# Designs tried in a protein design chat: VH-VL binders against q9umr5. Part 170

Target 1, 268 residues: q9umr5
Amino acid sequence: SYKPVIVVHGLFDSSYSFRHLLEYINETHPGTVVTVLDLFDGRESLRPLWEQVQGFREAVVPIMAKAPQGVHLICYSQGGLVCRALLSVMDDHNVDSFISLSSPQMGQYGDTDYLKWLFPTSMRSNLYRICYSPWGQEFSICNYWHDPHHDDLYLNASSFLALINGERDHPNATVWRKNFLRVGHLVLIGGPDDGVITPWQSSFFGFYDANETVLEMEEQLVYLRDSFGLKTLLARGAIVRCPMAGISHTAWHSNRTLYETCIEPWLS

## First folded at step 5 (VH-VL)

Design qd51 (framework fv_nofazinlimab)
Fold by ESMFold2-Fast, scan of step 5:
Structure qd51 (fold): chain C 268 residues (1-268), chain A 123 residues (1-123), chain B 112 residues (1-112)
Amino acid sequence: as target 1 above (268 residues)
Amino acid sequence: QVQLVQSGAEVKKPGSSVKVSCKASGGTFSNYAISWVRQAPGQGLEYLGYIIPEYGTVNYNEKFKGRVTITADKSTSTAYMELSSLRSEDTAVYYCARGSKWFDSTPYYMDVWGQGTMVTVSS
Amino acid sequence: DVVMTQSPLSLPVTLGQPASISCRSSQSLVHSDGNTYLYWFQQRPGQSPRRLIYKVSNRDSGVPDRFSGSGSGTDFTLKISRVEAEDVGVYYCMQGTYWPPTFGQGTKLEIK
């Protein structure tokens, strides 16, 4: 009689990536109903994040409705941002544990093979020219591009991340904050050996300042202003930090030590 | 000024377990990573794993998973490394070393080292 | 695992002369954050390792300025401009960019 678990995948990903995670859950919490959402798989993961949020919202509504005791979310990489928005736009979600697996919660600013595949001649220093255009904002990866040297452009052009983080005003901000605060636990997982999420501290709401010094969550304006409820959640004891070195980006959902330490305790 | 002080030498029989301690003084260790590294006589250095005491997070080199357990007691600023199912090949000096604060850097920073603990496994 | 290869393994040097140790990694050590996590350690006989250099070229506090690190990508060098008697020991390079951190096999520096 464990609460159902809903899994949201990441960039260029699909449900098959979570076979080890499902095995771990079955071993420690036998009988748990786990639904890995097969939406926006592979290439479709490049669709704008607001489009993905709408699709995932439609998929999770019936699952939540059938589980009055609540559900858990496990959201990997880009999927963690989808889940962030999901918790804000749903007036009646019943999520207990929101488990964010190495998700760029404050954004991404790094040279990686994923960016080179999509934008082969770009560097992190010049990607803002593409991402902060209307065309660029039609790609999920640009929806969370956060260039610390062009913060004014990020605030003006980001159609997703700046809005869900409350860094830019939105008419729905008050209701989004109220909805997000209904979550039981916000479990943040990430680490320095990820190799993709840059800075890795973005998974813990830390990020670069203009000098590329990483400042932690408690130093961010979004936290200090309590824009969507981080300060309130931390004061409530609802934020769990689980940093783990030795885990590469594609291994967060298939490492037993990580599962036992960071995920298993939050699935009751 | 921070110092790491390890427990004394151990002689163990094959198949037994050993637990080595590492006490931090001259500063806090809760927010810092503590790594464990070993060195067999006349050989190079080999990484075992680390702990971040504040969060209780640990990870181990795959070579030692299932045999090594790293723990910490924040009240005494002491980290422990326990190695089970000992074999003669586990004879080595075991070192603890301090990384940076968890948020600022990786556990592999290793700027301060303990004096080492010789563990001898013999019949 | 990333393989770290040092050369030479044995380095006899005359006092006051320069010494150079090479370290090569099996893959680039550039982290996604743009930093290169290559370290150099010194181990004097009977003592614990002591870190000399972090992030390729930064010297630790208390390390004499005759020690310098350089390199990029997969090829790194530790130089001692004027070897002193106290420099006798084994020198190890280490990468911290990829899990697990791995060490070179060590270079034994001896006075001839």
Scores: ipSAE 0.703, ipTM 0.868, lowest interface PAE 1.6, mean pLDDT 91

Design qd52 (framework fv_nofazinlimab)
Fold by ESMFold2-Fast, scan of step 5:
Structure qd52 (fold): chain C 268 residues (1-268), chain A 123 residues (1-123), chain B 112 residues (1-112)
Amino acid sequence: as target 1 above (268 residues)
Amino acid sequence: QVQLVQSGAEVKKPGSSVKVSCKASGGTFSNYAISWVRQAPGQGLEYLGYIIPEYGTSNYNEKFKGRVTITADKSTSTAYMELSSLRSEDTAVYYCARGSKWFDSTPYYMDVWGQGTMVTVSS
Amino acid sequence: DVVMTQSPLSLPVTLGQPASISCRSSQSLVHSDGNTYLYWFQQRPGQSPRRLIYKVSNRDSGVPDRFSGSGSGTDFTLKISRVEAEDVGVYYCMQGTYWPPTFGQGTKLEIK
């Protein structure tokens, strides 16, 4: 039998977005118990990420408890950051494959429709004024806003991403690292035609330097310091990179070729 | 100094399949995407698809999905494009082209091109 | 699919004179990362295409200084400051911002 699969959606999203993904899983792994978590849907996805982590944690505990062989996580877009925090705060998670589906793991710095809808007069260059305020940190998108031109403000003001990445100190950092390292596989998926996640390489722990040159994971301080275990995971062969061009942000969960290439192999 | 060398011209009957090879030399194969583009005689350029050899990931222009398959063999630094159910409209020169490094940009970067392979489909 | 429209389609020029080719896209080619993925290719008679320009205005290594690219949004131009005999061929613009990448119809540059 196949391990259960838990799906966590993204910003302004809901469980309905995953109907094609569920069809693919049913076709290739019939009998798999798939739970798409229907929490923080639509506008509620703007709630602070730590609040979302608490809610999703309560939902996943009974699922994990019923699956002694382990579970898989498929976490889409912003949901990938929720899942990163879940893996760190849960002392007893039994996640085998954590499949991060086009998630801004090192943060977001781009002009997108979501940004314009929420802050219509803002440019990516000036959003730091709002996001790095206490008020801004009450919105999920600001929790992972990472302005490469104001890294000092990001490090000081980010209440979520800087902490889970170990970029700013936290009393629980050692325990969070230990917990995260229990994951069997970290499967990173993303691509240049996403159109929302900026830089798209953020899905692979790459990010902009101060000149907006993208540096890969192995050049990041969080990797070099092994702040939450990336270097250790890579050394044991537990990180899988699956970049695919030709897929827009809303299509990652409904593209058969992507599913067969990047997701299906990790759903034991 | 990387160059792409393609297999020789092919003449095929309608309904058959053709498989064109593209061998990379003088540089890194796995770090770059390989795209395939075709050009009918006297016409413009049309994109078929790509492969990123290091990860085995590929995607195709919707116009050709179901008929085109792009694969790669990292041990021989060779990419392949197979087109099935051939029609006379598939008569064209088929080019492979190196895209960007997977991390730097899109696979459509296409800075180095093969010499082309003429595929003629005639009854 | 993004439609790329070139003008003129036929460009007769006198050796030593400047030449200009226009390319228009059906939608803005600005990527969410701020870059514009507009490319220019040259295809000499009987040869494979060769990329001249990437990201609107960046010249590839080995491409002569007489070639320059400019533009923004939906309107782009390739200029040759002083046409040489070796410049004869077909020139294509291409967009790489949206899947699938698409090409203009081509502009045939000929010596008059």
Scores: ipSAE 0.617, ipTM 0.847, lowest interface PAE 2.3, mean pLDDT 91

Design qd53 (framework fv_nofazinlimab)
Fold by ESMFold2-Fast, scan of step 5:
Structure qd53 (fold): chain C 268 residues (1-268), chain A 123 residues (1-123), chain B 112 residues (1-112)
Amino acid sequence: as target 1 above (268 residues)
Amino acid sequence: QVQLVQSGAEVKKPGSSVKVSCKASGGTFSNYAISWVRQAPGQGLEYLGYIIPEYGTASYNEKFKGRVTITADKSTSTAYMELSSLRSEDTAVYYCARGSKWFDSTPYYMDVWGQGTMVTVSS
Amino acid sequence: DVVMTQSPLSLPVTLGQPASISCRSSQSLVHSDGNTYLYWFQQRPGQSPRRLIYKVSNRDSGVPDRFSGSGSGTDFTLKISRVEAEDVGVYYCMQGTYWPPTFGQGTKLEIK
């Protein structure tokens, strides 16, 4: 029997988006119990990420308790950040594979259709004025807004991402690192044709410097300091990087080749 | 500085497969995307797909669905493109080309090209 | 797939005169990162394509200053300020913003 799979959706999303993913899993791993969590759907996905983490935590506890051999997480887009926090705050999680589907792990800085829908007249260069306010931090997308030209404001105002990445100090950092390191595999998936996640390399813990040159994970302070365990996981052979072109943001969970190459091998 | 050297011309029968090699010399092989492009008479340039040798991840143009397979051997700094179920329309010069580093914004843009391999499909 | 349309397809030019090639895309080539991934390639008779221009207007190393690229959105131009005999060949535009990368049909530049 295969380990259960828990799916966490993204921004403006719901469980219905994963019907193709469920078909693929059923074909390759018949009998797998797949639970797509139907929490914080649609506009509710805009609620603060720490609130979402608490809600998803309550939902995953009984699933993990029923699977002593472990579970897998498939976390899409914004959902990947929720899952990062879950792995850190749960001192008893039994996650084997954490599969991150095009999630902005180092943050977001881009003028995309999703952002334009929410803030139609704002340019990415000005969004820091909204996001780094107390009001802005009540919106999930602002919790991972990372303006490389105002890194001081990001570090001081981010109530979520800067803390979970260990970019700003937190009393629970040591415990969060210990908990995160319990994960069996960190599978990072993303690509240049996503069209929403900007820079797309954020899905692989890369990000812009002050000149908007993208620096890879190994050049980030969070990696070099091993703030939450990335360097340790990489040394352990537990990080899998699976970049793929030709996949738009809404297609990561419905592309068969992507599934076979990047997801299927990690669903024991 | 980096040079891409491809295998020699091939003549194949319809329904068979062809496998073209592309060996990189000088510079770093595994960090760069290796693209495959073909040029059929009268149709211009057509993109087949690419591979990131470091991760073994390949992406294919949907037009060649199920027929093209791109692989790489990091130990020999060689990329391969295999095209199956060959048709007369597959007669073309096949090029490998180096893209940017996989981590760049569009890893499949092409700055260094191999010399090309003529593949002729005839009965 | 994004359609790339070049004009003219045949470009006879007198040596030393300027030449201009147009390229139009079926949709905007602006990437979510703000860059426009439009490229120009030159293919001399019997040779592999050679990239001349990347990101609309940047010349590759070793490309003569007489080559220049310009444009935005869906409309792009490659200009040769003074055509030389070595410029004979086919010129292709290519978009890299959307998968799969697609090429224009090519413009054959000949000395008349």
Scores: ipSAE 0.523, ipTM 0.812, lowest interface PAE 2.5, mean pLDDT 90

Design qd54 (framework fv_nofazinlimab)
Fold by ESMFold2-Fast, scan of step 5:
Structure qd54 (fold): chain C 268 residues (1-268), chain A 123 residues (1-123), chain B 112 residues (1-112)
Amino acid sequence: as target 1 above (268 residues)
Amino acid sequence: QVQLVQSGAEVKKPGSSVKVSCKASGGTFSNYAISWVRQAPGQGLEYLGYIIPEYGTAYYNEKFKGRVTITADKSTSTAYMELSSLRSEDTAVYYCARGSKWFDSTPYYMDVWGQGTMVTVSS
Amino acid sequence: DVVMTQSPLSLPVTLGQPASISCRSSQSLVHSDGNTYLYWFQQRPGQSPRRLIYKVSNRDSGVPDRFSGSGSGTDFTLKISRVEAEDVGVYYCMQGTYWPPTFGQGTKLEIK
């Protein structure tokens, strides 16, 4: 009787990471059909985000078709960007709650161990040279790299995030906006102790300006221009912000307090 | 400017619960993190947890083993800290303190403090 | 939890002389955003704590410029260039980089 839940994992992740989340859902909403998508696991999570979007799209179509009352998405980290694109490219999605768990919605600009594993000699100040090349854009992490000191390069070279955020023009932008606006609730979750997502406010559509001052969603051009519907959703009362300090990046899907406060209320 | 005013001293028996209030006046309440810190007599400071009233998000130091609950009522600009299963070592002055706005780097900044509430646990 | 260690624990100073308090953390306090969330608080007898310094070296409004903070990584210092009678109290360092926030054990400043 509860709507099915589809879970999309993050960078270097797999379905096993969500065992606690599934336990929490079963406790509070017994009988919920939860599908954790086992696509692009581990190193395959480095594949270009548009390739991942196509694969996840193929997997979610039959699930949505069987649920006439709608489905919920829970999308973790990089997976939140995949879900952003799914909601835009699918002209028939029936998503009620889109729950974004600490996803870099405006991009990433920080030194992390994940980045050092892939590009061991690079610093955040130098990564633009790799990421904004055609070769770099073949890696998912570069698809949402957003260097605030080279914003012109980001706008020109980003093959994914700049397009899905409406920061650069695309022929499908109007249709993508119309599709995204069908979502019932956009639930944004993140916090200052994440330790990976930088700035952490990216999970709430905030981001650095050229001086590395973080500006909130309502100060972003994408919001002010309503490029993909954020201003419309907020006016509709459809955006939920649930910031929580004390949670590290790998704990968003395994913290009971976080689940009860930020996730449980949006599952029906 | 903004002031935090706490409820009066409490004397409680072991095993009972105490609920301390913290009322904000003269400024913005809901967008700020409200933290709770305690200080046992002659001892240092210990962090209990916080709440961001605008979103209802609260989180607790694991040391308190689920005994602490922090809530807020935006309509009265009041935050509450409830501590259950009281023990003699819970005897302390409990402070509320305002952190930064939720969107700032760390919400548990603690720049404005209440006057403190003495809680004595005695059989 | 991050352990914060202060030294000295007792600091008798002559009026008008400088005072220095050390704070060491068990791990680096540099946040992923590049900031270091190290704070200094003053607690005068019978009063609530008052924040003096945030992010290592920034003075709060109304804090005299004779107070200064410095340091990086795991080692931090609070300095008072010339101690006044109203400076009597206990001084605490606090880290806010890692959950949960943790405090040093405190340094009691007394006039000789």
Scores: ipSAE 0.552, ipTM 0.833, lowest interface PAE 2.6, mean pLDDT 91

Design qd55 (framework fv_nofazinlimab)
Fold by ESMFold2-Fast, scan of step 5:
Structure qd55 (fold): chain C 268 residues (1-268), chain A 123 residues (1-123), chain B 112 residues (1-112)
Amino acid sequence: as target 1 above (268 residues)
Amino acid sequence: QVQLVQSGAEVKKPGSSVKVSCKASGGTFSNYAISWVRQAPGQGLEYLGYIIPEYGTAKYNEKFKGRVTITADKSTSTAYMELSSLRSEDTAVYYCARGSKWFDSTPYYMDVWGQGTMVTVSS
Amino acid sequence: DVVMTQSPLSLPVTLGQPASISCRSSQSLVHSDGNTYLYWFQQRPGQSPRRLIYKVSNRDSGVPDRFSGSGSGTDFTLKISRVEAEDVGVYYCMQGTYWPPTFGQGTKLEIK
């Protein structure tokens, strides 16, 4: 039989967005127990990511406890960052495949309709003033705002992403790294036509340098220093990269070809 | 300069709800967060939560989560604090205050205060 | 929640003499941006609180020069160089570094 699947949604989202994904899983892996977590839906998705991590952790503990063979995580957009932190803070997780659907793993630096809805008078070049304040860090979207022109502010003010990426020191860093390394497979999915995640390569741990030139994962300090285990996972053969063109941000969980190519093989 | 003017005193029965208003006059209501703080008779100050009126985004102190709701009406430059399931322990003066300046990099808390609204819960 | 502890809680002072109020936090109030979000408020009898000091040592506009704030980390002080009759009231420290904002118990300043 198949391992259970836990699904974590993204910003301004809910479990309803995954109805097609559940249909695909049922067709290819009949009998799979799929739990889509209905926590921090809609406007509640704006709550600080550490608050969301605590809530999702409480929900996943009993699911993992009932599945001694292990579980799979499918985590969409902002939800991919929640899952990154879950794997680090849980001393006893039994996750086999962590499938990250177009998540800004190195952060976000782009003007999107979501940002303009929340901060209508701000351009991406000015958002660092709000996001790196104490008030801004109380919003999930600011927890992964990564301005490449103010990297010093990002490193000092980010209460979430800089810590889970090991870009700034934390007392729990060694334990977080050990916990994260227990994952069986890290499956990274994203693409150039996403239209929201900026740069799209953030879904693959690539990001802008100070000139807004994208450097890939292997050129990042977090990888080179092996801060939370990316280099170790890659050497172990545990990182899967599955880029696909032609898919917009809201379509990653409802494209059959994407599912068959990038998700289905990892749902043993 | 902005001033915050609150609604008048209320006397409520246990188990009921109260809704206190806070109207900003002068200045730019949408550019600031509005905080709510209470003070029981002869006691200190306790923070309830805030709202960012421009976006309708509110955050509540966990102690009051589930009982407090903070809303704003930008067209009238008015914020509201509603507290439900009232108990005698909720008897206090409730203040609104201009919170941190949302659109600048200086996070000053509560530089302008309303006059306060006395809420008495008695049977 | 961060606990803010003030001392003394009652402060009788002779007119024209200096006064000092201490405030201690249960953890460091230094934010990752390098700022310390420690505030002082004055509440005169029957009135709303009024902010005197922000970020440890900065006086608000209209606050007399006789008021000064100092401190770092977990230990902070509000000083009045020469107490005037109008200074009677309760003084509160507040931290804004961590959610939720928390206040000290208050120090009641009275003229002897």
Scores: ipSAE 0.000, ipTM 0.420, lowest interface PAE 12.9, mean pLDDT 88

Design qd56 (framework fv_nofazinlimab)
Fold by ESMFold2-Fast, scan of step 5:
Structure qd56 (fold): chain C 268 residues (1-268), chain A 123 residues (1-123), chain B 112 residues (1-112)
Amino acid sequence: as target 1 above (268 residues)
Amino acid sequence: QVQLVQSGAEVKKPGSSVKVSCKASGGTFSNYAISWVRQAPGQGLEYLGYIIPEYGTAHYNEKFKGRVTITADKSTSTAYMELSSLRSEDTAVYYCARGSKWFDSTPYYMDVWGQGTMVTVSS
Amino acid sequence: DVVMTQSPLSLPVTLGQPASISCRSSQSLVHSDGNTYLYWFQQRPGQSPRRLIYKVSNRDSGVPDRFSGSGSGTDFTLKISRVEAEDVGVYYCMQGTYWPPTFGQGTKLEIK
């Protein structure tokens, strides 16, 4: 019997986007119980990420309780950040594979269609003025805005990402690290043709330095300090990196080659 | 310093398959994307696909999806491109090319090229 | 797929004179990261392609400064300030902003 799979969607998204993913899982792992969570759909995906974490937590608790052998998480785009926090705040999660589909794990710094729709006249260079205000932090997209030219503002104003990454101190950091380290596998998926996640290497815990040169996970302070367990997970052999070019942001959950290469092997 | 060396010319019949090799030397193999590009005699360049050997991830131009398979053997620092169901229109020089490290913004955009392998499909 | 259109396709030039090749894309090549992934390649007779220019205007190592790239959005130009005999070959532009990478038709540069 296969472990249950829980799916968490992204920004301006809903459960409908995962119909192809469910078809693929049914074909390769027949009998798998897949739950796509219908919370914070559409415009509600703009609500603060900590609010979303609380709602998703309430939904996953009974699913995990019914599966003593464990569950898998497939978390798309912004949903990957929700799942990051979920794994840290839950003292008793039993997640085996956490599959992160093109999620901005170190943050976002780029001009995207979503950003232009919300802030049509803003450029990435000046969005820090909006996002690092108290008002801006009431929007999920600003919770993971990471301007490499205003790192001091990011560290002080980010109410979510800087805390969950251990980039700023938090009283719960030790417990959050302990909880996150219970995950069996951290499967990171992303690629250069995504077109939304910028830098795309954020999906692999890489990010811009002050000169906009992308540095790998192993060069990040959060990794070197082992702030939430990345270095420990890598040493344990628990981090899987699966980059794939040729996949646009809205196609990660509906590409068969991607599924077979990066997702299918981790659904025991 | 880094060099890509490809296998020798092939002559194939319609309907058969061909497998071209590309061996890397003088640098790191596994962390770089290896792209495949072809050029019919006297014609322009056409992109087939790529592989990142470290992760085994390959993706293909939709025009060739189902006919092309790109693989890699990290132990021999060699990438392979196999094209099936060959037709006369597949007659071309096939190139492997390496860009920067897979983690760079443009890893697939081909700076170092192999010498090319002529594949002739004739009946 | 993004269509790349070059002009002229045939470019006869007298040694020492300047040469200019245009490349136009069917849509803007500006990526969400703010970069424009336009490249220029040179292919000498019987040889593999060699990259000359990356991200519109940056010369690769070993490329003479007589080669320059410019442009923005959808319109790009490769210029050779003084054509030398070794410049004979076919020049291709390529876009890397959208999957799959696509090439122009090629411009054949010949000495008159």
Scores: ipSAE 0.472, ipTM 0.801, lowest interface PAE 3.1, mean pLDDT 90

Design qd57 (framework fv_nofazinlimab)
Fold by ESMFold2-Fast, scan of step 5:
Structure qd57 (fold): chain C 268 residues (1-268), chain A 123 residues (1-123), chain B 112 residues (1-112)
Amino acid sequence: as target 1 above (268 residues)
Amino acid sequence: QVQLVQSGAEVKKPGSSVKVSCKASGGTFSNYAISWVRQAPGQGLEYLGYIIPEYGTANYNEKFKGRVTITADKSTSTAYMELSSLRSEDTAVYYCARGSKWFDSTPYYMDVWGQGTMVTVSS
Amino acid sequence: DVVMTQSPLSLPVTLGQPASISCRSSQSLVYSDGNTYLYWFQQRPGQSPRRLIYKVSNRDSGVPDRFSGSGSGTDFTLKISRVEAEDVGVYYCMQGTYWPPTFGQGTKLEIK
């Protein structure tokens, strides 16, 4: 039998978005117990990420406890950051595959329709003024806003991403690293035609330098310092990178070729 | 400095398949995507798909899905494009081209091109 | 798919004179990162395409400075300030902002 699968949705999203993904899993791995968590749906997805982590933690604990052989996580967009933090704060998680589906693992810096809808007069160049305030940090999108031109403000003000990435010190960093390293596989998925995640390489732990040149994971200080275990996981052969073009942000969970290539192999 | 060298011309019958190779120099396979583009005689350029050899990830233009397969052998630094169920309208020069580094921006940046492989489909 | 339309399709030009090629896209080519992924390629008779310009206006290494690219949104131009004999060939614009990448139909530059 197959390990249970837990699905965590993204910004302005709900469990309904995953109906095609459930069909694919049922076709290739019949009998798999899939739980799509209906927490922080729609506008509630704007709540602070640490609040979301607490809520999702309470929901996943009984699921993991019932599955001694382990579980898989499929975490979409913003949900990938929630799952990153879950793996770090849970001393007893039994996650085998953590499948990160187009999630901004190093942060977001881009003018998208989502941001214009939320902050219509703001450009990406000035959103740091809002996001790096205490008020702004009460919104999930600001918890992973990473302005490469104001890295000092990001490091000082980010209440979530800078901490889970080990970019700023935290008393629990050593424990978080040990917990995260218990994961069997870290499967990173994303692509250039996403249109929302900017830079799209953030899904692979790449990000802009101060000149907006994208540097890959292996050139990041968090990797070089092994701040939360990326270098250790890569050396262990536990990181899988599966980039695919031609897929828009809302289509990652409904593309059959993507599922067969990047997700299906990691569900046993 | 970086070179892409393609296999020689092919003459095929309708209904058969063809497999064209593209051998890349050194570091192209570790960091770059390889794209495939074709050009029918006297016509313009048409994109088929790409592969990121480092991860084995390929993607295809919907027009060719089901007939085209792009693969790579990292041990020989060679990418392959196979096109099946050949028709006379598939007669074209097929090019491989190096995309940008897969993490730089887009895989279809195409700054270095192979010399081209003429594929003729005749009855 | 994004449609790329070039004009003129045939461009006879006198040696030493300027030449200009227009390229229009069916939708804006500005990507979410603020960059515009428009490219210009040259194909000399019997040769593979060669990239001349990337991201609208950036000239590739080894490309003569008589070639320049400009434009924004949906309207783009490739200019040759002084046409040389070796410039004979077909010029293509290409968009890389949307999947799949698409090419213009080509502009054949010939000496009068």
Scores: ipSAE 0.007, ipTM 0.566, lowest interface PAE 9.7, mean pLDDT 88

